# Designs tried in a protein design chat: miniprotein binders against Checkpoint protein hus1 homolog (hus1). Part 5

Target 1, 271 residues: Checkpoint protein hus1 homolog (hus1), of Dictyostelium discoideum (Social amoeba) (q54nc0)
Amino acid sequence: MKFKAKISKASILLKTVQNIMKIYNECICHITPDKLRFIIQSDFNDGMQVFCEIQRSLIFENFTIESLSDNEIQFQLDLESLRRVLQSATSNGVSDIFTNLTKVRGGPVLHFIIKSGTSGTVIFQDIPIVLLTAQQMAQINEPTLPDPLVHILLPNLKNLQKVIDKMKNISDCLKIMIAMNNRLSFEVETSSGSISTFYSGLDHPQFGDHVLSPDLQATVCVDIKKFAKVLHIHQLKPSEVVLCLYERSIIVHVVLTDIMITYYLPVLIKN

## First folded at step 22 (miniprotein)

Design sn1 (from sm4 with A28S)
Fold by ESMFold2, look of step 22:
Order: sequence, then structure tokens, then C-alpha cells
Structure sn1 (fold): chain B 271 residues (1-271), chain A 92 residues (1-92)
Amino acid sequence: as target 1 above (271 residues)
Amino acid sequence: SEIKVTIEVGKKRIIVFVNGLTDEQLKSLMERVFEYIEKMGVREVEITVEADSPEDAERLAEIIAEILRRYGWDEIKIRPEGDTVHITARRK
């Protein structure tokens, strides 16, 4: 089993890691000949999941991968450790980052060599990993969901984050309403009433092969602190962010050039 | 525990960050670092081990000293200084 590469866009990878690790620090890293994936699945009491997919050619060059599992390699990895490596590579000038899988007594590691182009300093660091079998990886599946009840493009995420950040200090529950006539609202309840923010004129991207009636609307409640964590993705300046409502979950699809990130967040059940 | 090893080899600096490794993984990492240094053909190195405790710093310094002896480094001086251990090594 062999994996070796030079990381060509460490800054993009660092920002991606920084954002997904806000959800959970342990992830599954899945490397194939054409893609790098990060997968976060939390137990049911947290409920959040993240599926991140990056085209291999965006971030790796001089790429070699070989395994008995169709040249795919899968492992558990601590995202804080990866963030530290990428941070050291993007600090104090331009650096070349080389990585490879190393099998060692005591367990496999992901080996990094970081060479500074300015100072001549070389940094060595290993990240311990836990290899997964192909059978173990087959048990890790992105949920297959039907078409959403409703969906909409989110407004400017930085501005939305400011609104949500104010609301999260008021209540734990965020009420989200999407109407397929280009309307979106966010609401929190206070001791004396409610606070709402309304948006109109937001587009509905094509979703599957069916067009939803503009008369459709749906409302769900989610944990506002969890939703606020997702909004930090604005730091990557995505081209589109689609919010989808389901009966028991919401999905946030984040589209960037050669990167796709999907967040799953459970709906709160009111009693 | 987090450990930083700084190795000065002539005008070149090598930094090793150690976090979350077993003793065998740590030994393997340091062996690969000194394989890299061997290609430089140097006869003198200065090493600084910075850890969270004197015990961790001295433990890693002993591992480094053992690797140095294997590569034929004859003169090894180890100077503990709180949470830091300084190692100087020379060979013919």
C-alpha cells in the first residue's frame, strides 16, 4: 500500500480543514485516484455529518496511490493535527509540502516534510492514523434522501452569519421557513415575543428532474448553534450554498470550484 | 505531550514536531530525520529538545542520543535545562 504526493494548494486545504473541524475533530480521510474525501459522522446525540469531496488534481501533484482495494486508501485522522501541519506550511512564506503513508511498528502514520522556499528550514511531522479496511469503508455511507420538501439559495452568508450570531444569544431553537416563491425566513422566540428576519427574491436551483410548485413551503426548527457553525463556510467564498429542508433533517450543499461540501443537521422535534 | 526538536546543521535548520506518537512511531520519525541528515555529510550538529516537562525532554533526548551513536557520532554532550535538553554531537 502506497500513497505519496506533493500538496499544491495548502491554503485552500487548510481553510477547508479549519471549517469542517468546527463540526468534529476526528474524520475519515478517503483517498482515491481522482478524489480526496473528508467524512465526519457523529453519534446520534450530536447528529451532524459532513461529507467533503475535493478533486485530487486541485490539491495533489506528483501523486502516487497503490492498494489492493482498487488503489483507494481510507483512514481515521485527527483534523487538529492536519491543521497544524498545513498551518506551518502556509506561515512565513512559500513552502513545498510532501506527504506519504508510512507503515511503522506502533501503527501507520502520515508523514510530512515541509520545505521553506525562503529560510531553507525543513519541518518533519508524522500524524498517526488508523487504517480502515474496504469492508469498514463500505459501512460508511452518505445518507440517500428523497427530493427535499423545499430548497433555496442562501443569501450572502457573511451577512446571514451576523444575523444568526445575534439570534443565537436569544434562543437555542432556530425556526427556518422556505417558500418556493423565493422567500426565506429565520425566527427565534423570546420571552416577550419573537424576532424574525425575512428574505425575498432568492433563487431556487434546479434539483433533480422535478420542478417544485411555487405554492410549496415548509418550516423546521434546528439547533441554532449548530446552524451557526455551518455558516463559517463563508470564509471559503463558495459560489453557491443551497439549503434543503426535510422532515427530520436539513442539508446545506456548499459548492466551490472542485470542492463540494455537504452538511447534514437534524431537525429538532418540538414537544 | 507536545515536543519540538530543533536541529542546527551548519546554516540549515531542521524542525521536528512530535505530538500523539507512540515510542515506536517517534523512534521511526527520528530515524528518518537522521537519514536525511546523513545525506548532508556533516560532522557536527546542535539539537534542542523542548517539551512540556523535563521527563519528556530527557526521554526524547535519550532516544536521539541512541540514534546518533548508531550513525557513528562519537562525542555526544547532553545538557538538561528545565523543560529543555540541549545536545551537541560531533564525529570524525
Scores: ipSAE 0.773, ipTM 0.938, lowest interface PAE 0.7, mean pLDDT 89
Fold by OpenDDE base, fold request of step 23:
Structure sn1 (fold): chain B 271 residues (1-271), chain A 92 residues (1-92)
Amino acid sequence: as target 1 above (271 residues)
Amino acid sequence: SEIKVTIEVGKKRIIVFVNGLTDEQLKSLMERVFEYIEKMGVREVEITVEADSPEDAERLAEIIAEILRRYGWDEIKIRPEGDTVHITARRK
């Protein structure tokens, strides 16, 4: 098993890690010849899942990977540790950052070397990892979901974040309604009533060959704090963010150039 | 807080972060660092160990001192200072 690379775009990787880590600190990293994946599983985070997929060529240069499992490597790591490494690389100006998988006494690690282009400073850091088998990875699949009940493009996320940040102080339950006539609403209940925010004129992306009727609408409740965490993705300046409602979950699809992030949030079931 | 080892080697600085590592992993990392230093051909190093506690700093310093000895460094001086430890070593 061998992996080594130069990280060419540490900044974008840092931003990605910083956002994902807000969901959960423990993450599965899956490296293939073509893709870098970060996966947060629901078992650890009260049902919330994250699937992040990055084109390998965007992040890694001088890339080498060898394994008995189709040249794929998967491991668990602490995102905070990775954040620290990437922060060190980006804070000191232009730096070269190199990483490799190393089997050392005490267990496998990701080794990082950061060389400053301006200073004679070299930084060494190892991140402990837990190697996963291909079989274990096979159990960690992105859920194949049917077509959503309803879906819509989210408005400006930065503005939406401000709205949700205010609402999160009122209630833990966020009611989300999507109408296929280009309408989205958020609602929280207060002791004296409800507070709602309405958006109109939002586009619906085309999913599959089925055109949903404009008369369709769906409403779900989710944990507002969890939803608020997702909205931090605005920092990556995504081109589009799609919100999909299902009976038992919502999905937030974030589309970036050569990056795709999918968030899965459970719907709060009123017992 | 971050546990780090700073090594001044001539006009160059090496920083080693060791958070979350087992003792064995730490030893392995430091060995690689000193291998890197050997290639630089320096005869004197100044090391600063910063940890979360004096006990941790001293423990880490002892590990480093042992590695230095194995790599042929002499005149190793260890000076504790609170949650930090200063190490100086020379090689003949």
Scores: ipSAE 0.803, ipTM 0.944, lowest interface PAE 0.4, mean pLDDT 91
Fold by OpenDDE base, fold request of step 23:
Formats: sequence, C-alpha cells, structure tokens
Structure sn1 (fold): chain B 271 residues (1-271), chain A 92 residues (1-92)
Amino acid sequence: as target 1 above (271 residues)
Amino acid sequence: SEIKVTIEVGKKRIIVFVNGLTDEQLKSLMERVFEYIEKMGVREVEITVEADSPEDAERLAEIIAEILRRYGWDEIKIRPEGDTVHITARRK
C-alpha cells in the first residue's frame, strides 16, 4: 500500500475541512485515483452525515497510489489534525505540501512535509490514522435516496446564515417549507407565536427526468443548530446549494467546481 | 497545547509537531527528521522541545537525545526549562 502526493490547493482543502469538521471531527478519508472523499457517518453524530467528494486532480499533484484493492485507500482520521497541517501550510504564504502514507512502528500515519518558499522553514507532521478494509468501506456508502419530495435552490447563504443565527436563539426546531412554485420558508415557534422568513423566486434544479408539479409543497422540522452548521459552507462560495426535503431527512447538496458536498440531516418527528 | 520540536539548523528552521502520536510513531518521525538533517550536512543543531508539562518535555527530550546519539551526534547537552527543554548537539 502506497500513497504519495503534493497538495496543490491547500487553501481549498483547508476551507473544506474547516467546514465539514463543524459537523464532526472524526472522518473517513477515501482516496481513489480520481477522487478524494471525506465521509462523516451518522452513528457518531446524532444522525447527521456528510459526504464530500473532491476531484483528485484538484487537490493532489504528483499523485501515486497503489493498493491491492483497486488502488484505493481508505482510513479514519481526525479532521482537526488535518486542519492544523493545512493551516500551517497556508499561514506561511506559498508553501509546498507533501504527504505520504507511511507504515511505522506503532501504526500507520499520514506524513506531511511543508516547505516554505520564503522562510526556509520546514514543518514535519504525522497524523495517526486507522486503516480500513475494502469490506469496511463497502459498508460506508453514500445513501441512495429516492427523488426528494420537494427541492429548491437556497438563497444567499451568508444572509440565510444570519437569519438562522437569530432564529436559533428562539427555538431548537426549525420548520422548513418548500413549495415547488419557487418558494422557501423558515419558521420557528415562540412562546407568543411564530417567526417566519419567506423567500420567493428561487429556482428549482432539475433532478432526473421528473418535473414536480408547482402545486407541490412539503414541510419538515429539523434541528436548527445542525442546519446552522451546514450553512457555514458559504465560506466556500458555492455556485449552487440545493435543499431537498424527504420524509425522514433533509439533504443539502453543495455544488462547487470539482467539489461536491452533501449534508444529511434527520427530520425531527413531532410526537 | 501543541507539542512541538523546533530545530535550528544553520539558517534554517525545522518544526516538528508530535501531537497524538504514540511513542513509537514519535520516534519514527524524529528519525525521519534527523535523516533529513543529515542530508543538510550540518554539524550543529539547537533543539527546543515544547510540551504540556515538564515531564512530557523531558521524556520527549530523552527520545530525541537517543536518536541523536544513534545518528552519531556528539556533545549532546540537555537543559530543561519548565515545560521546555533545550538540546544542543554537535557532530564531528
């Protein structure tokens, strides 16, 4: 098993890591010849999941991967450690970052070398990892969900975050309503009533070959704090963010150039 | 806090972060660092170990000193200073 690469876009990777780590610190990393994947599973994070896919070519240069399992490698790591490495690389200006998988006494590590082009400083860091088998990875698949009940493009995320941040102080339960007539609303209940924010004129992305009726609408409740965490993704300046409502979950699809991030949040069942 | 080893090698600085590593992993990392230093052809190094406690700093310093000895460094001086340890070594 071998993995070696130069990290070419550390800033993008840093921003990505910084955002997904808000969900949970422990992450599964899956490296293939074509993709870098970060997966946060629900079992450890109160039902919230993250599936992040990055084109390998965007992040890694001088890339080499060899394994008995179709040249794929998967392992568990803590995102904070990775964040630290990437932060060190970005803070010192233009730096070359090299990483490789190394089996050492005491267990496998991701080795990082950061060379500053300006200061001559070299940083060494190893991140301990837990190697996963292909069989284990096979159990960690992106959920295949049917077509959503309703879906819509989110408005400006930065502004939405401000709205949600205010609402989170009022209630833990966020009511989300999507109408396929280009309308989205958020509502929280107060002791004296409700506070709602309405958006109109939002586009609906085309999912598959099925066009939903404009008369269709759905409403769900989710944990507002969890939803707020997702909205931090505005820092990556995504081109589009799609909100999908299901009976038992919501999905937030973040579309970036060569990066896709999907957040899965459970719906709160009102007893 | 971050446990780090700073090595001054001539006009260059090497920083090693060692958080979360087992002792064996740490040893391996430091060995690789010293292999890198060997390639630089320097004959003197100044090392500063910063840890969360004096005990941790001393332990780390001992590991480093052992590796230095293994790589043929002589005149190893260890000076503890609270949560930090200073190591100076020369190579003939």
Scores: ipSAE 0.804, ipTM 0.944, lowest interface PAE 0.4, mean pLDDT 91
Fold by OpenDDE base, last read:
Structure sn1 (fold): chain B 271 residues (1-271), chain A 92 residues (1-92)
Amino acid sequence: as target 1 above (271 residues)
Amino acid sequence: SEIKVTIEVGKKRIIVFVNGLTDEQLKSLMERVFEYIEKMGVREVEITVEADSPEDAERLAEIIAEILRRYGWDEIKIRPEGDTVHITARRK
């Protein structure tokens, strides 16, 4: 098993890691010849899951991977450690960052070398990892969900975050309603009533082969704190973010150039 | 808090972060670092160990000192300063 690469876009990777780590610190990294995937499983994070896929060519240069399992490598790592590495690479201007998988005494590590072009400083860091077998990885599957009940493009996430940040202080339960007539609403209940925010004129990206009736609507309740964590993704300036409601979960699809992030949140209450 | 080893080698600086590593992993990392230093052809190093506690700093310093000895460094001086340990070594 071999893995070696130069990280060409440390800043992008850093931003991605910084956002994903807000969900959970422990992450499964899956490296293939074509993709870099970060996976946060629900079993570890109170039902919240994250699937992040990045095109390998965006992040890694001089890329070499060899494995008996179709040249794929899977391991568990601490995202904070990775964040630290990437932060070191981005803080002092342009740096060359190299990584390789190394089996050392005491267990496998990801070795990082960061060479600053300006300061002459070289940084060494090893991140302990837990190697996963192909069999273990096979158990880590993205949920196959049917077509959503309803879906909608989210409004400006930065503004939405401000709204949700205010609402999170009122209630833990966030009611989300999507109507296929371009409407989205958020509601929290108070002792004296409810506070609602309404959006209209939002697009419905085509999902699947079925066109949903404009009269269709669905409402779910989710943990507002969990939802708030997802909204931090605005820092990556995604082009589109799609919210999908299901009977037992909501899915937030984040689309970036060569980056896709999917968040899975459990539904608390269905009305 | 970050546990780091800073090595001044001539006009260059090497920083080693060691958080989360086992002792064996740490040793392996430091060995690789010193191999890198050997290739630089330097005969003097100044090392600063910064840890979360004096005990951790001293432990790390001892590990480093041992590695230095194995690589043929002499005149190893260790000076503890709270959560920090300073090491100076020369190679003949």
Scores: ipSAE 0.805, ipTM 0.944, lowest interface PAE 0.4, mean pLDDT 91
Fold by ESMFold2, last read:
Structure sn1 (fold): chain B 271 residues (1-271), chain A 92 residues (1-92)
Amino acid sequence: as target 1 above (271 residues)
Amino acid sequence: SEIKVTIEVGKKRIIVFVNGLTDEQLKSLMERVFEYIEKMGVREVEITVEADSPEDAERLAEIIAEILRRYGWDEIKIRPEGDTVHITARRK
């Protein structure tokens, strides 16, 4: 089993790791000949999930992968540890980052060497990992879901983040309404009423080959603190972000060049 | 625990960050670091081990000293100073 690469785009990888680790620190890293995936799906994360796929050629050069499992390698990784390595590289001016899988007595590690071209400084760091079997990996699958009840492109995320950050100081529950006539609203309840923010003129991207009636609408409630964590994704400057409502979950699809990030958030049960 | 090892070798500086490693993983990491240093062909090295506790710093310093002796470093001076251990080594 062999994995070896040079990391070419440390800045975008760092921002990606910083954003997904707001959800949970432990993730599964899945490396294939074509893609790097980060998967957050934990018994201790209250149903919140993240599936991040990055095209290999975006971030890896001089790439080698060999395994008896169709040249795929999967392992559990601490995202804070990876963040520290990437932060070191982005702080050193001109830096080359090399990584490889190393099997050692005491357990496997992901080995990193960071070389500065200007200062001559070289940084070494190992991240301990837990290799997963194919059976363990089969337990961890992205859900296959039908078309959403309703969906909409989100407005400017940085501005939305500011609104949601103020609302989370008021209530733990965020009511989200999407109407397929280009309308979106967010609402929190206070002891004496409610506070709402409304958006209009937002587009609906097409899902499948079926166009939903503009009369359709749906409303769900989610944990506002968890939703606020998702909004930090604006730091990656995504080309589009689609919010989808389902009966028991919401899904946020984040699209960037060569990167796809999908957040799953459970709907709070209403009485 | 977090440990930072700074190794000054000629005009180059090598930094090793250690976090969450078993003793066997730590030993393997330091072996790979000194394999890198051997390619540089130097005869003098200054090492600073900064840890969260004197026990952690001294433990890693002992591992480093053993590796240095294996690579033929004859003059090894070790100076503990609280949570930090300083090592200087020379060889012919």
Scores: ipSAE 0.778, ipTM 0.941, lowest interface PAE 0.7, mean pLDDT 89

Design sn1 (from sm4 with A28S)
Fold by ESMFold2, fold request of step 23:
Structure sn1 (fold): chain B 271 residues (1-271), chain A 92 residues (1-92)
Amino acid sequence: as target 1 above (271 residues)
Amino acid sequence: SEIKVTIEVGKKRIIVFVNGLTDEQLKSLMERVFEYIEKMGVREVEITVEADSPEDAERLAEIIAEILRRYGWDEIKIRPEGDTVHITARRK
């Protein structure tokens, strides 16, 4: 089993890691000849899940991967540890980052060497990992869900984050309403009433083959702190962010060039 | 445990960050670092080990000293200073 590469776009990888680690620090990393995936599972994360998929050519050069499992390698790692490595490289300005899988008596590691092009300083760092079998990886599947009840493009995420951060100080429950006539609202309850923010004129992208009546609407409640964590994704400047409501969950689809991130959040049961 | 090792060889600097490693993983990392240093062909190194505690700093310093002896470094001076240990090593 062999993995080695030079990391070519450390800045975008760092930002991606920083955002998904706000959800949970331990993740599954899955490397294939064409893709790098980061997966955060729900069982130990209060129902939240993240599936991040990155095209290999975006972030790796001089790439070698060899395994008896169709040249795929999968392992658990600590995202904070990966963040520290990437931060060291991006803080140095123009740095070359080399990584490879190393089998060691105390358990496998990802070995990193960071070479500064300007100072000549070399940084060594290892991240301990836990290798997963192909059978273990096969049990890790993104949920397959029916068509959503309603869906909508989110408004400017930076502005939305400011609104949600203020509402977060008031209540732990966020009421989200989507109407298929281009409307979206967010509401929190106060001791004496409620505070709401309304958006209109937002688009509904085509989602599958179904066409929903403009009269359809749905409302769910989610943990506002969890929803606020998702909104930090604006730092990646995504091209589209689609919010989908389901009976028991919401899904946030985040689209970037060569990167797709999908967040799953549970709906809170009020009644 | 968090440990930073700085190795000065003339004007060149090597930095090793250690976090969350088992003793065997730590030994392997430091061995790979000194294999890199062996290719530089130097006769003197200055090493600073900064840790969260004097115990952690001294433990890693002893590991480094053992590796240095294996690579033929025979003049090794170790100077503990709180949470930091300084190592100077020379060989012919």
Scores: ipSAE 0.768, ipTM 0.940, lowest interface PAE 0.6, mean pLDDT 89
Fold by OpenDDE base, last read:
Structure sn1 (fold): chain B 271 residues (1-271), chain A 92 residues (1-92)
Amino acid sequence: as target 1 above (271 residues)
Amino acid sequence: SEIKVTIEVGKKRIIVFVNGLTDEQLKSLMERVFEYIEKMGVREVEITVEADSPEDAERLAEIIAEILRRYGWDEIKIRPEGDTVHITARRK
């Protein structure tokens, strides 16, 4: 088993890590010849799941991977540790970051070498990891869901975050309604009534082969704090963010250049 | 809060973060660091160990000193200073 690479886009990786770690600190990293995947499983995170896929070519240069398991490697790591490494690399200007998987006494680690281009400083850091087998990885798959009941593009996430941040102080349950006539609403209940925010004129991305009727609508309730955590992704300036409602879950699909992040949240109440 | 080993090697500085590592993992990391230093061809190093306690600093310093000896460094001097330990070593 061998993995070596130069991290060419540490800033992008840092931003990604900083956002997904808001969901949960422990993450499964899956490296293939073409993709870098970060997976947060629901079993440990109150039902939330995250699947992040990054094109390998975006992040890694001088990339080498060798494994008896189709040249794929998977392991568990602490995202905070990875964040610290990446932060060190980005804080001191332009730095070269090299990483490799090393089996050392005491267990496997990800080894990092950060070389500053200006100061001549070299930083060494190892992150302990837990190697996973291919069999274990096979149990960690992205859910294949059918077409959503309804879906819509989210409005400006930064603004939406402000709205949700106010609402989260009122109730734990966020009611989300999507109407296929370009409408989205958020509602929280108060002791004396309800507070709602309405959006109109939002686009519906093409999902599947079927065009949904504009008369369709669905409403679900989710944990507002969980939803608020997802909205921090605005920091990555995604091109599109799609909200999909299902009977038992909602999916927030984030599209970036060479990066896809999918959040899975459980539905608390179906309206 | 961070356990850090700083090595001054000529005009260059090497910083080693060792948080979260087992003793064996730490030893392995330091060995790799000193292998890297060997390639630089330097004959003198100044090492500063910063830890959370004097005891931890001293323990880490001892580990480092042992590795230095294995790599042929001599004239190893260890000077404790609170939560910090200073190590100087030379090679003939």
Scores: ipSAE 0.803, ipTM 0.944, lowest interface PAE 0.4, mean pLDDT 91
Fold by ESMFold2, last read:
Structure sn1 (fold): chain B 271 residues (1-271), chain A 92 residues (1-92)
Amino acid sequence: as target 1 above (271 residues)
Amino acid sequence: SEIKVTIEVGKKRIIVFVNGLTDEQLKSLMERVFEYIEKMGVREVEITVEADSPEDAERLAEIIAEILRRYGWDEIKIRPEGDTVHITARRK
C-alpha cells in the first residue's frame, strides 16, 4: 500500500478542512486515483452528514497511489491535525508540501515534509491515522434519494448567516419554506408570535429534464444551530449553493471549481 | 503533549512538530528526520527540544541521543533547562 503526493493549492484545502471540521473533527479520508474525499457520518454528530469530494488534480501533484483495493486507500483522520499542517505551510509564504503514507510500529501515519522556499527551513510532522478495510468502507454510502420535494438557490450566504445568527437567539427550531415560484422564507416562533425573513426572485436550478410546477411548496423544521454551521461554507465563496427539502432531511449542495460538498441535515419531527 | 524540536544543521534549520504520537511513532519520525540529515553530510548538529514538561523534553532527548549514537555521533552533550533540553553532537 502506497500513497505519495505533493500538495498544491494548500490554501483552498485548508479552507475546506476548516469548514467541514465545524461539523465533526474525525472524518474518513478516501483517496482514489482521481478523487480525494472527506466523509463525516451521522452516528457522531446528531444526524448530520458531510460528503466532500475534491478532484485529485486540484490538490495533488506527483501523485502515486497503489493498493490491492483498486488503488484506493481509506482511513480515519483527525481534521484538526490536518488543519495544523496546512496552516504551517500557508503561513510561511511559498512552501512545498510533500506527504506520504508510512506504516510504522505503533500504527500508520501520514508523513508531511514542508519545505520553505524563502528560508530553507524544513518542517516534519506526522499525523496518526486508522486504516479502514474495504469491507469497512463499503458500509459508507452517500444516500441515493429521489428528486426533492422542492429546491432553490440560496441567497447571499454571508448575509443569510447574519439573519440566521440573530434568529438562533430566539428559538432552536428553524422553519424553512421553499415555493417553486422563486420564494424562500425562514421563520422562528416565539411565545407571542413569529419572526420571518422572506426572499423572492431566487432561481431553481435543474439537473435534468424534470421541471417542478411553480405551485409546489414545502415547509420543514430543522435545528437552527446545525443549519448555521452549514452556512459558514460562504468562506469558500462557492459558485452555487442549492437547498433541497425532503420529508426527513434537507440537503445543501455546495459547488466550487473541482470541489463538491454535500451536507445532510435531519428534519425535526414534533409530537 | 505538544513538542517542538529545532535542529540547526549548518546554515539550515529543521523543525519537527510532535503531537499525538505513540513512542514508537515518535521514534520512527525522529529516525526519518535523522535519515534526512544524514543525506546532508554534516558532522555537527545543535538540537533544542521544547515540550510542555521537563519529563516530555527529557524523554524525547533520550530518544534523540539513542538515534544519534546509532548514526555514529560520538560527542553528544545534553543540557536540560526546565521544559527545554539542549543537545549538541559531533562526529568525525
Scores: ipSAE 0.749, ipTM 0.935, lowest interface PAE 0.8, mean pLDDT 89
Fold by ESMFold2, last read:
Structure sn1 (fold): chain B 271 residues (1-271), chain A 92 residues (1-92)
Amino acid sequence: as target 1 above (271 residues)
Amino acid sequence: SEIKVTIEVGKKRIIVFVNGLTDEQLKSLMERVFEYIEKMGVREVEITVEADSPEDAERLAEIIAEILRRYGWDEIKIRPEGDTVHITARRK
């Protein structure tokens, strides 16, 4: 088993890691000949899941991968540790970053060498990992869901984040309504009433093979702090962010050049 | 705990960050670092081990000293200073 590469766009990878680690610090990293994936499963974070995939050619050069599992390697790693390596490499100007998988008696590691082009300084760092078996990896599946009840393109995420951050001070529950006539609203309840923010004129991209009636609408409640964590993704400047409502979950599809991130967040059930 | 090792080798500086490693992983990392240094052909090194506790700093310093002895370094001076250990080494 062999993985070796030079990291070519550490800044993009750093920002991606910084955003997904807001959900949970430990993730599954899945490396294939074509893609790098980061996966956060629901059983450790109250039902939230994250599936991030990055085209290999965006971030890796001089890439080698070999395994008996169709040249795929999967492992658990600590995202804070990866963030520190990437931060070190991006803080001081021009640096070359090399990584490889190293198997040692105490458990495998990702080995990093960071070479500064200006100072001649070389940084060594290992990140411990836990390799997953093929059977363990087979249990890791992105949910397959039917078409959503309703869906909509989100407005400017940075501005939306500012609104949601203020609403967090009022309630833990965020009510989200999407109407298929280009309307979206967010609402929290106060001691005396409610506070709402309304958006109109937002597009509905085609989703699946079905066109939903413009009369259709749906409303769900979610944990506002969890939804706010998703909105930090604006830092990656995505080209398209689609919000989908389901009976028991919401899904946020984030599209960037060569990167796709999908967030799954549970709907709060009234008990 | 986090440990930072700074190794001055001539005009070059090597920095090793250690976080969350088992003893066997730590030994392996340091051996790979000194294997890199051996290719440089130097006869003098100055090493600073900075840890979160004197125990962690001294433990890693002991590992480094063992590696240095295996590579033939014979003038090894170790100076503990709180959470930091300074090591200088020379060989023929």
Scores: ipSAE 0.764, ipTM 0.939, lowest interface PAE 0.7, mean pLDDT 89
Fold by OpenDDE base, fold request of step 23:
Structure sn1 (fold): chain B 271 residues (1-271), chain A 92 residues (1-92)
Amino acid sequence: as target 1 above (271 residues)
Amino acid sequence: SEIKVTIEVGKKRIIVFVNGLTDEQLKSLMERVFEYIEKMGVREVEITVEADSPEDAERLAEIIAEILRRYGWDEIKIRPEGDTVHITARRK
């Protein structure tokens, strides 16, 4: 088993890691010849899941991978540790980052060497990892869902985040309604009333194989704090973010150049 | 907090972060660092160990000192200072 690479676009990777880690710190990293994947799975059915896929060519240069399992490697790691490495590389001017998988006494590690082009400083860091088998990885699958009940393009995420941040102080339950006539609403309830925010004129990007009737609408409730965490993705300046409602879950699909991130949140109440 | 080893070797600075590692993993990392230093051909190094406690700093310093000895370094001096330890070493 062998993996080595030079990390390019460290700033993009850092921003991605910083956002994903808001969901959960422990992550599965899956490296293939073509893709770098970060997967967060909840041990609980009511937990959030994240599937992040990055084109390998965007992140890794001088890439070598060798494995008996179709040249794929998968392992568990601490995202905070990875964040620290990437932060060191990006904060100290222009740096070259080299990484390789090393089996050492005490267990396998991901080794990093950061060479500063400006200061001449060299940084060494190892991140302990847990290697996973191909069989274990096979059990980690992205959920296969049917076409959503309804879907819509989210409005400006930065502004939406501000709205949701205010609402999260009122209630833990966020009511989301999507109507296929370009309408989206958020609502929180208190003992004395409700607060709602309405959006109109939003697009419905094609999702699935069917065109939905404009008369369709659906409403669900989700944990507002969980939803708020997802909205931090605005920092990556995605081109589009699609919200999909299902009977038992919502999906937030983030589209970036050579990066796709999908968030899965459980529905608390269906209305 | 960050646990780090700073090594001044000639005009170069090497920083080693060791958070979250087992003792064996730490030893392995430091060995690789000193292998890198060997290629530089320097005759003197100054090392600063920064940890979360005096005990941790001293433990880490001892590990480093042992590795230095194995790589043929002489005149190893260890000076504790609170949560930090200073090490100097030379080789003939």
Scores: ipSAE 0.803, ipTM 0.944, lowest interface PAE 0.4, mean pLDDT 91

